# Ledger of designs, part 116: VHH binders against q84jc2

Target 1, 232 residues: q84jc2
Amino acid sequence: MSKMRNLVEEKFLEFYESWVIQLELYLHQLLIAHNNNTMSETELRHLISKLTTHHKAYYTAKWAAIREDVLAFFGSVWLNPLENACSWLTGWKPSMVFRMVDRLRKSRVVLVEAQVKKLEELRVKTKFDEQKIEREMERYQVAMADRKMVELARLGCHVGGESVMVVEAAVRGLSMGLEKMVKAADCVRLKTLKGILDILTPPQCVEFLAAAATFQVQLRRWGNRRHYVTHS
Below, E stands for the ipSAE of ESMFold2; O stands for the ipSAE of OpenDDE; V2 stands for 0.75 times the mean of E and O plus 0.25 times the DockQ between their complexes.

## First folded at step 7 (VHH)

Design p62 (framework vhh_8fcz_2)
Fold by ESMFold2-Fast, scan of step 7:
Structure p62 (fold): chain B 232 residues (1-232), chain A 124 residues (1-124)
Amino acid sequence: as target 1 above (232 residues)
Amino acid sequence: QVQLVESGGGLVQPGGSLRLSCAASGFTFSNYYMNWVRQPPGKGLEWVSGINSDSSYTTYADSVEGRFTIIRDNDKKMVYLQMTSLKTEDTAVYYCARSPDELYALFESGMDVEGQGTQVTVSS
């Protein structure tokens, strides 16, 4: 067990801690906006834009980091064990955000029938896209166990320039496959978020984003209260 | 002076194919993510597809996934959209648009078009 972090892990840890602090500040603003009926549509749109820009910044930083070391995102050192346990392909499971959407059906800002229909269509599409990615991941894991990969792993036990190069090429190929899969999963996340925000009115967007940020912040706080889970 | 010039549109029957081209000038083409967007009759702009600076990543709108392919040639400063299995719903003016990064098309609510576009009409 090394206590060493590589440069990608150190940089993303610093980024992520700052990103979460800013998310908590935006959550405070979202809660004020939700409880206060004096904000104009322009002011609400500006706040929603801050949140969408904040999420875009996360994926920009993530995609730059996975280009260098995608494996850093599987069992991430900047996430606590609870956050890692709740992860689906290095992030939140897209269909789970519809649980936050369900709150809007009970809110003071009611969803119209046309919105309910569009959200249900989006939910079904999102679930279908998740299943496609899960099948792709399953195929990836099976392919890692094929004869060629086993043979390359054995070759890595020998000392020699040619065998070292062949093993390094195989490892790069595996990393590129994971990077493609993580980006595909992130694409479903971004399409789902954008789809929801495009269907909702500005007050409904504020309520939705507040619910999502609350869940993310609380999950982190719950996980941070735990010591090593070797005794549970 | 930044210019994007779209071409290759026309009248095609349902199930047909077309290849659109976009010629770029006046900026460092290889530094930009390139997108195709379309405007159907009486509707707003709809993002269709995007490709990053080195072609290692492409993205597509759900309505065109599996039917359209975006390609770029940095040496020629060109971006292409290969369209197959065309539907009447694909009828639109098609534009190419540059953006600073690959997340622009997925997150931004609008996209600026710089050229005149190229008309695609899918009809029997």
Scores: ipSAE 0.005, ipTM 0.326, lowest interface PAE 10.0, mean pLDDT 82

Design p63 (framework vhh_8fcz_2)
Fold by ESMFold2-Fast, scan of step 7:
Formats: sequence, C-alpha cells, structure tokens
Structure p63 (fold): chain B 232 residues (1-232), chain A 123 residues (1-123)
Amino acid sequence: as target 1 above (232 residues)
Amino acid sequence: QVQLVESGGGLVQPGGSLRLSCAASGFTFSNYYMNWVRQPPGKGLEWVSGINSDSSYTTYADSVEGRFTIIRDNDKKMVYLQMTSLKTEDTAVYYCARSPDELYALFEGMDVEGQGTQVTVSS
C-alpha cells in the first residue's frame, strides 16, 4: 500500500505541476480578453469552455487518485503549507468564490439587479451546503475517533499477521469514508462554479475566472515565498 | 442496442407526489452513473439528480434538493425518482440518462436516449 501511495503522490504531483502551468497560460488569455474588449461572444465562450474543461480535467484526475489513496489529499505534497492551510476538505471553500464575485461589482460592467439576486440566492445555498458537509464530516470524525482510531491504537500494539490484517481493513474503511466526503465537497464546488457561470454573461464569466485563477496562482506564489510573509 | 424507457409521469397538483421509473437495457448498467434530467417548456435540458454505480452517494440540483430522492436497483436495471412537494416549476419532460461520472452531467450536459415522461404540476 506504501508503494501505491508513493506512486499516486508522484503521479499527481506531476499532473498538478503541468495543470498549474496551463492555468497560468489560461489566466494570461483571460486577462488579455478582459482588458481588450474586442473579442466576440463566440471567442469569449470558447475561452470560458477551455477553463471549464481545464477544471473538469483536475477533478477527473483527483477522483481517480483518491480512489487509490485519498489520504494523499490531506496535507498534499504538491501543495505548499499556505495552500494546505487554506484548504477546506482538500480544496477551495465554495463560499469563498463569492468574494471574487463581489469584485465584479467594482468593474465598469456592473451586474444587473436580477443577477445580484440570483448570486445572493446561490451564495446562501452554497453556505448551507457547506454547513451540511461540515456536520457530516464532524459526525464521521467522531465515529472514526470512537471506533477505528481506538481499534487502530489497540491493534498497533500487536505485531502478529492477524492484527496487521485487521488494521489494514480499518484503514481501508477510513479511506473509503473520506473518499465519499471529499467527493461530496467537490460536488458542492462544481455546483457553485456552474451556478455562477450560468448567472454571469460571457464577459463577466471571463472577469470572474480571471479573479479566481489570479487568487489560486498568487496563493501558490505567496506560500512559495514564505520569507515575505506580511501581517498588514 | 442501448434503451432507456421512462414512465410514471402525469398531471399532479402543487404539493403532490409522483414516482418516475427508468428501465435500462443494452449496456452494463452497474458500470454507469445514472441521472435524471428534465426539459421545462421552452427551455433547454436541466440536470436534476444523479446516483453512482453502487448507490453510495447521490447528488441533487439545488431546485429539487430535499424534495426529490433518486434510487437505483442494479438487479432490475432500474433507476427511480421519488418526487415530493411538487411545484409548478417542476413541470417538464423527465429523462433518465447514463454518464461515465458526475462531472460529465455537471459540465457537458446530457444527451437523452428515450422519449421521456411528461410531468405537469398544475391546479
């Protein structure tokens, strides 16, 4: 299982590095599109489609990887400590994207009242879904602490083959439960992203995606530059 | 040949309940994520709900969460949608659709294979 864990981590690290490089290239295209209002609706929709496909590729790779080793995603080796500290259930916190949406209100192209209402409804629903997942995770963690963790601690004192097999079964059970929870959290992320993109016009989608990509890229850069930590 | 046959639709009052059924044939049912999608009058296809191959998790569109329940029976090759607290906005032709995973349904949309079943919520 340690061999599979190492291979999953190495494989996903390789994938993630390439994925981030491509995200930075898409961010460059999004910023050009946002600053140069000459692009057609068709061109903007094509660019938005590239970004949604790129995010879909991430979750396709992630779900394949967590099927093999979900624990690799808790304290991921391909993320720096700042990225890991900002993670909510192995990824971005869904309601945080509404901070990026709020920046759109300061743009030259303002949101119409109908869009503002739909975004607020989506924000409230997203926070509700987050709290539901958090309650389920808390129940899961309590069950793990009371049953599997105590069992693992006790069986860890025995070095016989029978004890090792029981410990392995308990670890597999824990992993399967965490996989289910991570997938549930990712579903909230995907529903939130899809919901926002459905409400926004193509130019607003480009601005939103640029803000989201900028935050992700900058968070990575800030964490990699730990000696430049700021408090104000 | 792949076939999906939807049934169980009808006319129902607001606040009422209906159970939709989908019979699948021509493919390995247990290998696919199963979805319900709907098409309201004058609108495009809208994803409603999904269930993975072993029923270990289900997902729902915001508009139906808490009101609809998706169930599957791999032995009978059936997927069901239990609808409660129906609203006029739920009026649509309902289709079942297979997908390789949940991401396909959320981002790519779904092609319908059957004729669907009409649900009309009206007084």
Scores: ipSAE 0.005, ipTM 0.387, lowest interface PAE 9.8, mean pLDDT 82

Design p64 (framework vhh_8fcz_2)
Fold by OpenDDE, second read of step 8:
Structure p64 (fold): chain B 232 residues (1-232), chain A 125 residues (1-125)
Amino acid sequence: as target 1 above (232 residues)
Amino acid sequence: QVQLVESGGGLVQPGGSLRLSCAASGFTFSNYYMNWVRQPPGKGLEWVSGINSDSSYTTYADSVEGRFTIIRDNDKKMVYLQMTSLKTEDTAVYYCARSPDELYALFESGYFDVEGQGTQVTVSS
């Protein structure tokens, strides 16, 4: 059955579709840059800046949207089932990107010892932050099994005015908590990305960003093919 | 009118400590993410630290992590920056900046609106 979308979902769907199209364009540029050793450092930095700005735009839009309806992002209708399955608190799992970094280490790109050390430190920090958020999220999830949520569970049996009010209050409270968690997760994402880009040289950044964008785009393509999902 | 008033700066020797304060008014303080940013001599603004509305989350620039601590008091509408083990490179004008969310805290300066006059921190022998 077709899922009815709310206004927040529709708006963000439209945004995200456009955003992904632009990401694909940037990916193409990243790949060209990666394969072209003639680009100057200035040019590379400019490209990196474009990508970072693009990502900032996403989170700006996301944060605006989650203020209206954070729940929309826990059932992201703009993502296919595969993308959703791979999502951690409404986005990519921060520690995952270190797989991309590992790829750099195994490629022709040589990371100096100082970079490796910093990356490892960042990895440890990122994982620690993830775990902290996960524990907090677990706390919220467990807390859902309280009296207020029991009222929500009984809503299908009877609808009383007082019960409805309690349920609404519970949902609002939950939403606020979830918004906090999503924001925290996004902060870890952005911090991790920033950290990596600060450690890598411009050419290395381009390679990293290309790998990350490739993964994102391919994941979407794979999911769309398997599930016959067509996004307008 | 939104006002942010920074204080607590001064001259200190390397290894010393300072505590900066920011008094906020003219907006719902508890609804905002609060930040410290700084502008070193001859350089642009750089983000230093951030704290969310309920103090449950704090972040720091790599350059100050482990040395600086950001704290807020929503009742007093204050945000603080405890600085320890100060270095010469910490010399800057420090500003308190609000943001509607945590996004800006993690990126370079230019996204912060400096609304106060700042407080000068000078670390020198």
Scores: ipSAE 0.007, ipTM 0.276, lowest interface PAE 9.3, mean pLDDT 86
Fold by ESMFold2-Fast, scan of step 7:
Structure p64 (fold): chain B 232 residues (1-232), chain A 125 residues (1-125)
Amino acid sequence: as target 1 above (232 residues)
Amino acid sequence: QVQLVESGGGLVQPGGSLRLSCAASGFTFSNYYMNWVRQPPGKGLEWVSGINSDSSYTTYADSVEGRFTIIRDNDKKMVYLQMTSLKTEDTAVYYCARSPDELYALFESGYFDVEGQGTQVTVSS
């Protein structure tokens, strides 16, 4: 069995591979800045800006793609199975980045009390937003099993698998619901990332971004090196 | 002509409720992140609430969280602010404001490319 890629999947695969290569280049710059500690605040802010612009480019491309085919982002062909297994609503789980923030407490640059308070407030807000989205996903999954949707699925079978206007409208409605949930999750991701960067000093931002990029790149490499052979 | 027109302000007692409305015209309303901002007497502009283009994400200033609800109707080109448990500190001119784009709204701050003329809210006993 082979799977066919649609145009959205092919275009985003090409984009994503290029995007990851550039992320690895930025990671090298972040590690140099963190280890050598010789860059000015202006130079650090410029590097942080390059990373935030890079992430914004990802969401610009993603939102254009999900408008065309949101299902391409559930079980993405540009991600390996390990990356897909670690996904929460087509991306990283926002609250998990606070584990990387916690490591900053053990770093050379100590977080001050005001920063710790603001980070905890942001963590609570992020968890609340996550739970709200999880409730929406639960409602969506329950609505999928609704009697009306089951009946529409049977109508599709009775007409020999040919779509009719009402079935096409229902499928489009389902895709729009998923698109909204993915956009909500991405909004929480972007707000969480911005919130952390606004609280941290430039050297702390560099350390945080280096940790996040290292984990992302490492997860991809671990998944790509995994070899699985199934015995019949 | 790109326009935002607010209405619904007035005098209300502490603990009361008001619903503000903003009518948009002259642009593709459903493409934009929309905000409510306010200016209390003798103070600067304060961001209050925001809503993304498809209503999937809403956010609020800490001072109004749990008391205010932002809603939009893309078919009617309207954004609303439902205000409950009003406090004297909520007294301000309330403005409807458009963000330049969706990502700017989420990752930048402090700039709106279109603002309305405002509606006065006075909370007083």
Scores: ipSAE 0.647, ipTM 0.859, lowest interface PAE 1.5, mean pLDDT 86

Design p65 (framework vhh_8fcz_2; at its last look DockQ between E and O 0.58; V2 from the best seeds 0.00; counts 0 for: pae E 5.3 > 2)
Fold by ESMFold2, look of step 8:
Structure p65 (fold): chain B 232 residues (1-232), chain A 125 residues (1-125)
Amino acid sequence: as target 1 above (232 residues)
Amino acid sequence: QVQLVESGGGLVQPGGSLRLSCAASGFTFSNYWMNWVRQPPGKGLEWVSGINSDSSYTTYADSVEGRFTIIRDNDKKMVYLQMTSLKTEDTAVYYCARSPDELYALFESGYMDVEGQGTQVTVSS
């Protein structure tokens, strides 16, 4: 049976597909810059700026869309099942980005002691912020479960206009709470990325951005192969 | 015209508490990331704390984490800084500042408009 998508889902699906294609194009530019010792610092900063502007465009669109329908971002129609399974509050888990940094340290990125100390401080702060959001989410889940039990008890007693209003208020509270938590998680993601880019030199930023884009593109490609096999 | 008016500073003993206020006007307050920054005697500005447009995310300098709390009230166009366990090192002129827009503060270089005269906080016995 054909799925009925609402307008928010249709619009964001088209946006996201275009956005990822452009990310793939920028990835190729990042890889060329990584292998080209003749690029000036100005040229590297320009490329880095293109990537940060591209990411800003994603969050501009996302935050507009979650104000209309935050639930669309939990189990999104524009992501394959593997991408959805890897989501933490509608995106990548902030602390996981440091595994990319650690990988680069092992292979090609040379970091001085001052950078290493700043990155460790940022990692600790990122984990602290992440855990704060997780505690808030737990409190929210408990409150919603408690309200659900009350709602079920009330529905068992009678059906009327007052019970409908209580259910509507509970659903509205769920959406408002989820929107705030998604936005908070995105804020941690953005502050973590900016923090890393501020610590790294322009050549190191290019290598980091290339690794991050590669992971995102490969996760999509790998999940799409599995998706088509299992659904075809 | 953008206007930010800080108040609530004063003299306080170490370990004491103080609450700073900032009244905002001349812009759509609820669309902006708001910050507190401070200038210790004879030194440059240092960032203290920030809060996003709907209060869903707050962040603090390491020196202040756990002791200060940033709060905003979009209806009254106010931002507050609740300070506790104050130390001599917290002595400074405190300013509130807005980022150019919410995503700019999170993703671009951190420019902040310091428009007010600030409020003096002095922690001394």
Scores: ipSAE 0.236, ipTM 0.657, lowest interface PAE 5.3, mean pLDDT 82
Fold by OpenDDE, look of step 8:
Structure p65 (fold): chain B 232 residues (1-232), chain A 125 residues (1-125)
Amino acid sequence: as target 1 above (232 residues)
Amino acid sequence: QVQLVESGGGLVQPGGSLRLSCAASGFTFSNYWMNWVRQPPGKGLEWVSGINSDSSYTTYADSVEGRFTIIRDNDKKMVYLQMTSLKTEDTAVYYCARSPDELYALFESGYMDVEGQGTQVTVSS
């Protein structure tokens, strides 16, 4: 039996499907730009801006959705199992993008020493931020066995309309901490992305964004082929 | 009718500490990312620190990381900047600034608008 989806899941699923389609279109443009060294800096910056705006739109939608039901994002029914398996706190792990940066270094792209230094500094900072969030998550997970969860468990022993309402309220209370952590993680993602883009030249940014988009799109494709996932 | 009123500035010796305050009014404070920015003498506006709406995340410019701490109180509609280990290069007019949305500061921190009058911080021996 398929998992029952709530309204938040359904809405975000629809949004995400559309968002991914648009990402694929942008990926195509990025690849063209990457393979065409005749594009002006202005044109490249415009393309980069479109991508950054697209990503901001995702997180705007996400944060609106998690305000309603953050738990939906810990199941993420809009993702296939492979995508979910690669998720860190409801999204991509910030430090993973440096693998893509490393790929740039090995490619035709020449990073100057100053860029390399800044990227390494950013990598270190990103790792520290990740660890900080992970520690907070661990703390929260341990704390879940607190008074609220005990109350939830106690109430769960009886079936009744009033009891169900109380349980739901308790769950919402518990979800607030998760929401904060998810937002924190997302901020690290966005800060990392912004940091990388600030260090790279426009052509390098295009290559990086192309690599990132490719990875995301291919991961989804691979996962869908493997698990035959259909969301609509 | 948006108002941001900064206070707490002053003269301090290098290595000293100072705590800035910002009182916000005229908007739904809890919906905004709040920031501190500064303008050194003869220089442009520089982003210093940001804090998201629920204080779940804080961020700092590299120049102040480890020395400054941003805090907010949504009930009081206040933002604070605790500054420690102050340096001469920290001399500036400090402003409190709100981001148009929760994500703005992360992408557009360099273009933040100043709405308050600021508070002068001078670090000198």
Scores: ipSAE 0.024, ipTM 0.431, lowest interface PAE 4.5, mean pLDDT 86
Fold by ESMFold2-Fast, scan of step 7:
Structure p65 (fold): chain B 232 residues (1-232), chain A 125 residues (1-125)
Amino acid sequence: as target 1 above (232 residues)
Amino acid sequence: QVQLVESGGGLVQPGGSLRLSCAASGFTFSNYWMNWVRQPPGKGLEWVSGINSDSSYTTYADSVEGRFTIIRDNDKKMVYLQMTSLKTEDTAVYYCARSPDELYALFESGYMDVEGQGTQVTVSS
């Protein structure tokens, strides 16, 4: 409906495009490392550190942006429709990574019993934190439908300048609640990622990060092809 | 100068409850991840619990999960630790400590050095 993008959307679009290009470069390095069993533990740890730093840069930029406009992250202009459809609270669903770990376990990575137990404990903890956030999302949606919010929306339909200001104030309040939920979701994502990396050996970390980056890059490419065909 | 002042410790029976408080000054409290850490007699510091800047996320050491609750009040510049079902192994000096930023707390599980005297919790039958 609007042809203009706000400054937050424009700046984050520019950031995200560069961030994804660098992610693809790191993915190539991860795939080379995975196929080269001669790399030292120090070299593998350095590569893992590059990926960790890259993810930190994403969340640094994201949290700065959501303080200004969290709504930019719901139906993001820098994501294609497929990426947006697959998002859970503006990012990947934390429990999804354990399905990815399970696939790696069966086909490409050998996990010892101690690691399997720790991963299951982390999965349970992650699901518990995820469910807490889902309860907060439900409460937020109910609050949105409460009498006061319905009244503010109705006022916005009936009167001019003053009602616009009242609606804008209400939207700002809603944005603050969404910002807290997005931050909570991102904290669960980061804690889950860190926990997996702490449990896995450096070669297993490389394979896990390669699988995660492959999924992210491939999802973007699939969605972009569909969008490209529509405009071709 | 950064100051963190812990209080609320004492002697309690196993299964009892205590609420610890930490008063912060000398920095922008609402920008920092806050932690509780403890030092049992004759042992090193161990991390107990953490809370992000807006209270939307909390995390706990496995040994205290389900028994302790971390809370913060940014207006009062306070962080609290609600302790229930206390065990003899919870006996320690408790300190609050800030993390440099939320990413450091999440990715490095790190906190800055403890600043104050702490508050002594003794769980004894």
Scores: ipSAE 0.662, ipTM 0.859, lowest interface PAE 1.3, mean pLDDT 85
ESMFold2 (binder alone), look of step 8: mean pLDDT 83; pTM 0.855

Design p66 (framework vhh_8fcz_2)
Fold by ESMFold2-Fast, scan of step 7:
Structure p66 (fold): chain B 232 residues (1-232), chain A 125 residues (1-125)
Amino acid sequence: as target 1 above (232 residues)
Amino acid sequence: QVQLVESGGGLVQPGGSLRLSCAASGFTFSNYDMNWVRQPPGKGLEWVSGINSDSSYTTYADSVEGRFTIIRDNDKKMVYLQMTSLKTEDTAVYYCARSPDELYALFESGYMDVEGQGTQVTVSS
């Protein structure tokens, strides 16, 4: 009855550990850029491009992995319990990033009225897309739970090859539907991220990305060290 | 069935040029964005270039900008990658990939919906 990691989980765990280490290195560069007003617009755009490419690499790897085993992303072994508790459909909740955007109003680089209007329009659109996915996932979960329960109940009466086929078919159907839902959620995430970066100036983009990366890194550190004491 | 078949790879000296081709079949080619991605020896997949369905927009990874050109021909259901000023760092298996319209539009680079079989590019003296 023990849980054995499959190849997809092992590969993505290795990928994710390396990806987070690189994210921390980019966070250092973002914080230096944010605290140093001497960087050119070209230098800032190059740094923003590095972060954008880094996030693209994450979603490229994720989509390859979910095609093989989407269930690995529900209760991920590469995430600690705190990270998993804060997850919405295998990742960050899109509308939550607007809380980080609101912090830009407290910075030296203030948002102009045109940007505020565009960000509010994006926030409304993001919330709409988010709720649409939530409704679709709820319908999917209800339908799949009912169908799977009926099939599993029949399995309790017969333990031969026929019952194995029924369980395998149910799991396959569930996985295909979940893959579609996870991709839809990731599309909302990417649309929200791109939209914010398109509205913000390069210095504001750096501040936003620094805030997002800081939160992600801190959440991981807090979860990893919750029950550990320092030896110092 | 959806198929993407890459060709045109080979051995070339640094500073040389190659043209990669990708033949698409089994789907409505003109409805999809097309991408080139590569896998260097011992490394993961790296996105190289993208072109939208009507060729009005192209995008490139920083490492290849100004050296590579992506082109598509919807009538022939082909996408091409013209590579110039090749570097040893460009050595990789190159894959053609289609992407959903939304993901390309959302991030200016297509994430792969279908991977091709690949074509090997080796840049060495």
Scores: ipSAE 0.000, ipTM 0.133, lowest interface PAE 12.4, mean pLDDT 79

Design p67 (framework vhh_8fcz_2)
Fold by ESMFold2-Fast, scan of step 7:
Structure p67 (fold): chain B 232 residues (1-232), chain A 125 residues (1-125)
Amino acid sequence: as target 1 above (232 residues)
Amino acid sequence: QVQLVESGGGLVQPGGSLRLSCAASGFTFSNYAMNWVRQPPGKGLEWVSGINSDSSYTTYADSVEGRFTIIRDNDKKMVYLQMTSLKTEDTAVYYCARSPDELYALFESGYMDVEGQGTQVTVSS
C-alpha cells in the first residue's frame, strides 16, 4: 500500500536524519581521539564500540523497514541524488572501504606485515562475496524480463478483482527477492566492517572509522549543496 | 517449551564427512539466526558457523571455511552442518544455538547461549 509505503519512508527519514547528526558528533570525537596521544586503549575501545553500536542500530532499523517496504530503499527519499547515485544495493559497496584502509599505509600509525596479509585476504573474500551477490542480482533482473513477468505486467493493466490479486502476489514475490538480496549485501558490509576492526589496533580503528565517517558526511554535504543551488 | 536437539555426531577418520542436525521447537524458528558452536576437549566454546533467518547469508570461522556448509529448512525447523575434509582438530561436542538478534550472529560472533547435551564428533584414526 501507498499509505504504508509513505509511513515507512517518513519514519525512516526521521530516523536517518537523527542517525546522521549523531554520526557527525561521533566523527568529531574520532578526530579529537586521532589527534590526541593521551587517550588510553580502554578509552579508544569505548569510542570504537560507540561507532559499531551506531552502525548496528542503522542495520536494525533498516532490516525492520525493508520487511515492510524494501522498495523504499531503492532511490531513497532520505538520500540526495548524489548519495543515491553512489549506492550499491541500497548502501556502500563493501570493497570500497579498503580505499580507507589504504590511507593507513601513509598514516602515522604503520600497518605491520601480518595486518597487511590479513587485510588482503579479507579484501579478496569481500570481492568474492560481492561478485556472488552481483550475479544473483543479474539473475533477478533477467527473471524480471522473462515472458511470465511481462505477461503478469500486461495482466495488471486490466481492472478486475482476480487480476488485482494475481498482480499483488507477483509484486510481493518481487519484493521478497529484493529483501533477501539487500540483507545479503548488508551482511557482507557488516562482515567487512567487523573484519577490518578485528585486524586493526584501536588507534588504527579510530583513523579508519574517521575516514569512513568523513567520506559519508562529505558525500551528503556535496549532494545537498548541488540540490539547493540547482533547485533554487 | 524452547528446545534445540542436536544429532548426527560420531567417530570418523581424518578426511571423512559427517552431517549434524539440529531440531528446533517451542519458538518461531524463522525469526532467529541459527549457529553451530563447538567445545573441544579441555577448551572453551568456539563459534563455528551462522546462518540468518532466511538463508540469504552464511558465515564461517576461518578454521572451517571451505570445509563446512550450514543449511536451514524453516518448514522442518531444522538446521544442518555438513562437514567435509574433517581434521583431528575438529574433535569437539557440537551445539546448536539460536541468536535472539539476527545481527548478533553476523557482527558479534563468540558469545551464545548453548542448550542441551550437544552431539559428539570424534576425528581419529
Scores: ipSAE 0.147, ipTM 0.558, lowest interface PAE 5.0, mean pLDDT 83

Design p68 (framework vhh_8fcz_2)
Fold by ESMFold2-Fast, scan of step 7:
Structure p68 (fold): chain B 232 residues (1-232), chain A 125 residues (1-125)
Amino acid sequence: as target 1 above (232 residues)
Amino acid sequence: QVQLVESGGGLVQPGGSLRLSCAASGFTFSDYYMNWVRQPPGKGLEWVSGINSDSSYTTYADSVEGRFTIIRDNDKKMVYLQMTSLKTEDTAVYYCARSPDELYALFESGYMDVEGQGTQVTVSS
């Protein structure tokens, strides 16, 4: 009653459920590759390619969906409350991914000094891009409450052709602003992911992708378990 | 037919400024990631700057960061490169380049689909 699903939400829910199932299958393959150490460089690159293609499929579907209804991605029906609570502009916070990279420092194949330097340079650049988007979001929130928007909201109380058109144009502008911010955040995510994969060797890429996929899958399971757990 | 036409190059003194323009036609400009790339005399192609379809994301090569600004106007189907504090090392033929798709630009080489004919920038005293 309180929350109706629209067609965009229904379509993306079906997509996302299938996408997560395939991610779990890829995670299984990544863990086997990491633990057995018997795969060739060509085999590892092929597995990494499957994961990057899978992430590209997500952003292809997401960007099509946000063009139709960006608000579906704020408080998403296909995510549990824990997943939604951990989201930064409809996805993972780019700088947080370096926590997964930090786990590689404890791996059997350690990072060389040149890689450590490049990863730190990427982390600084990622944090800078992230903060730029955060400032834009702050400005957006302030603009929502400015006097012009308040006046347009008052006009919306009256039924008239010209006032309806003006209000509709303003609402479309607000949605376009959110779409731009979400797309900017996704661009930072994709560039950060690509940058990490370019710096790491294939075995390190497998370990990194396994850590990231494990966190994503476990966060979903923890949130779903919490939802189904009966508390006395 | 997809076309990219660059202009605005010329001879400029070190420390000077130039604005390059790229006029796009034959495709839905607002759907594509756009790049500037350059080729210095006797050297290979060097990626300079990129801008996504809605201008929400821009990126630059380390050698030009803080000196160059990439801008696009989707209504006019134009991409620009505002160059300041020009150095002799910036001497090159500058090309406008379209990425095959926006995800390719973010995950692959960035530019490969379509290159323009180029505009010459010469920085000398």
Scores: ipSAE 0.474, ipTM 0.778, lowest interface PAE 2.3, mean pLDDT 85

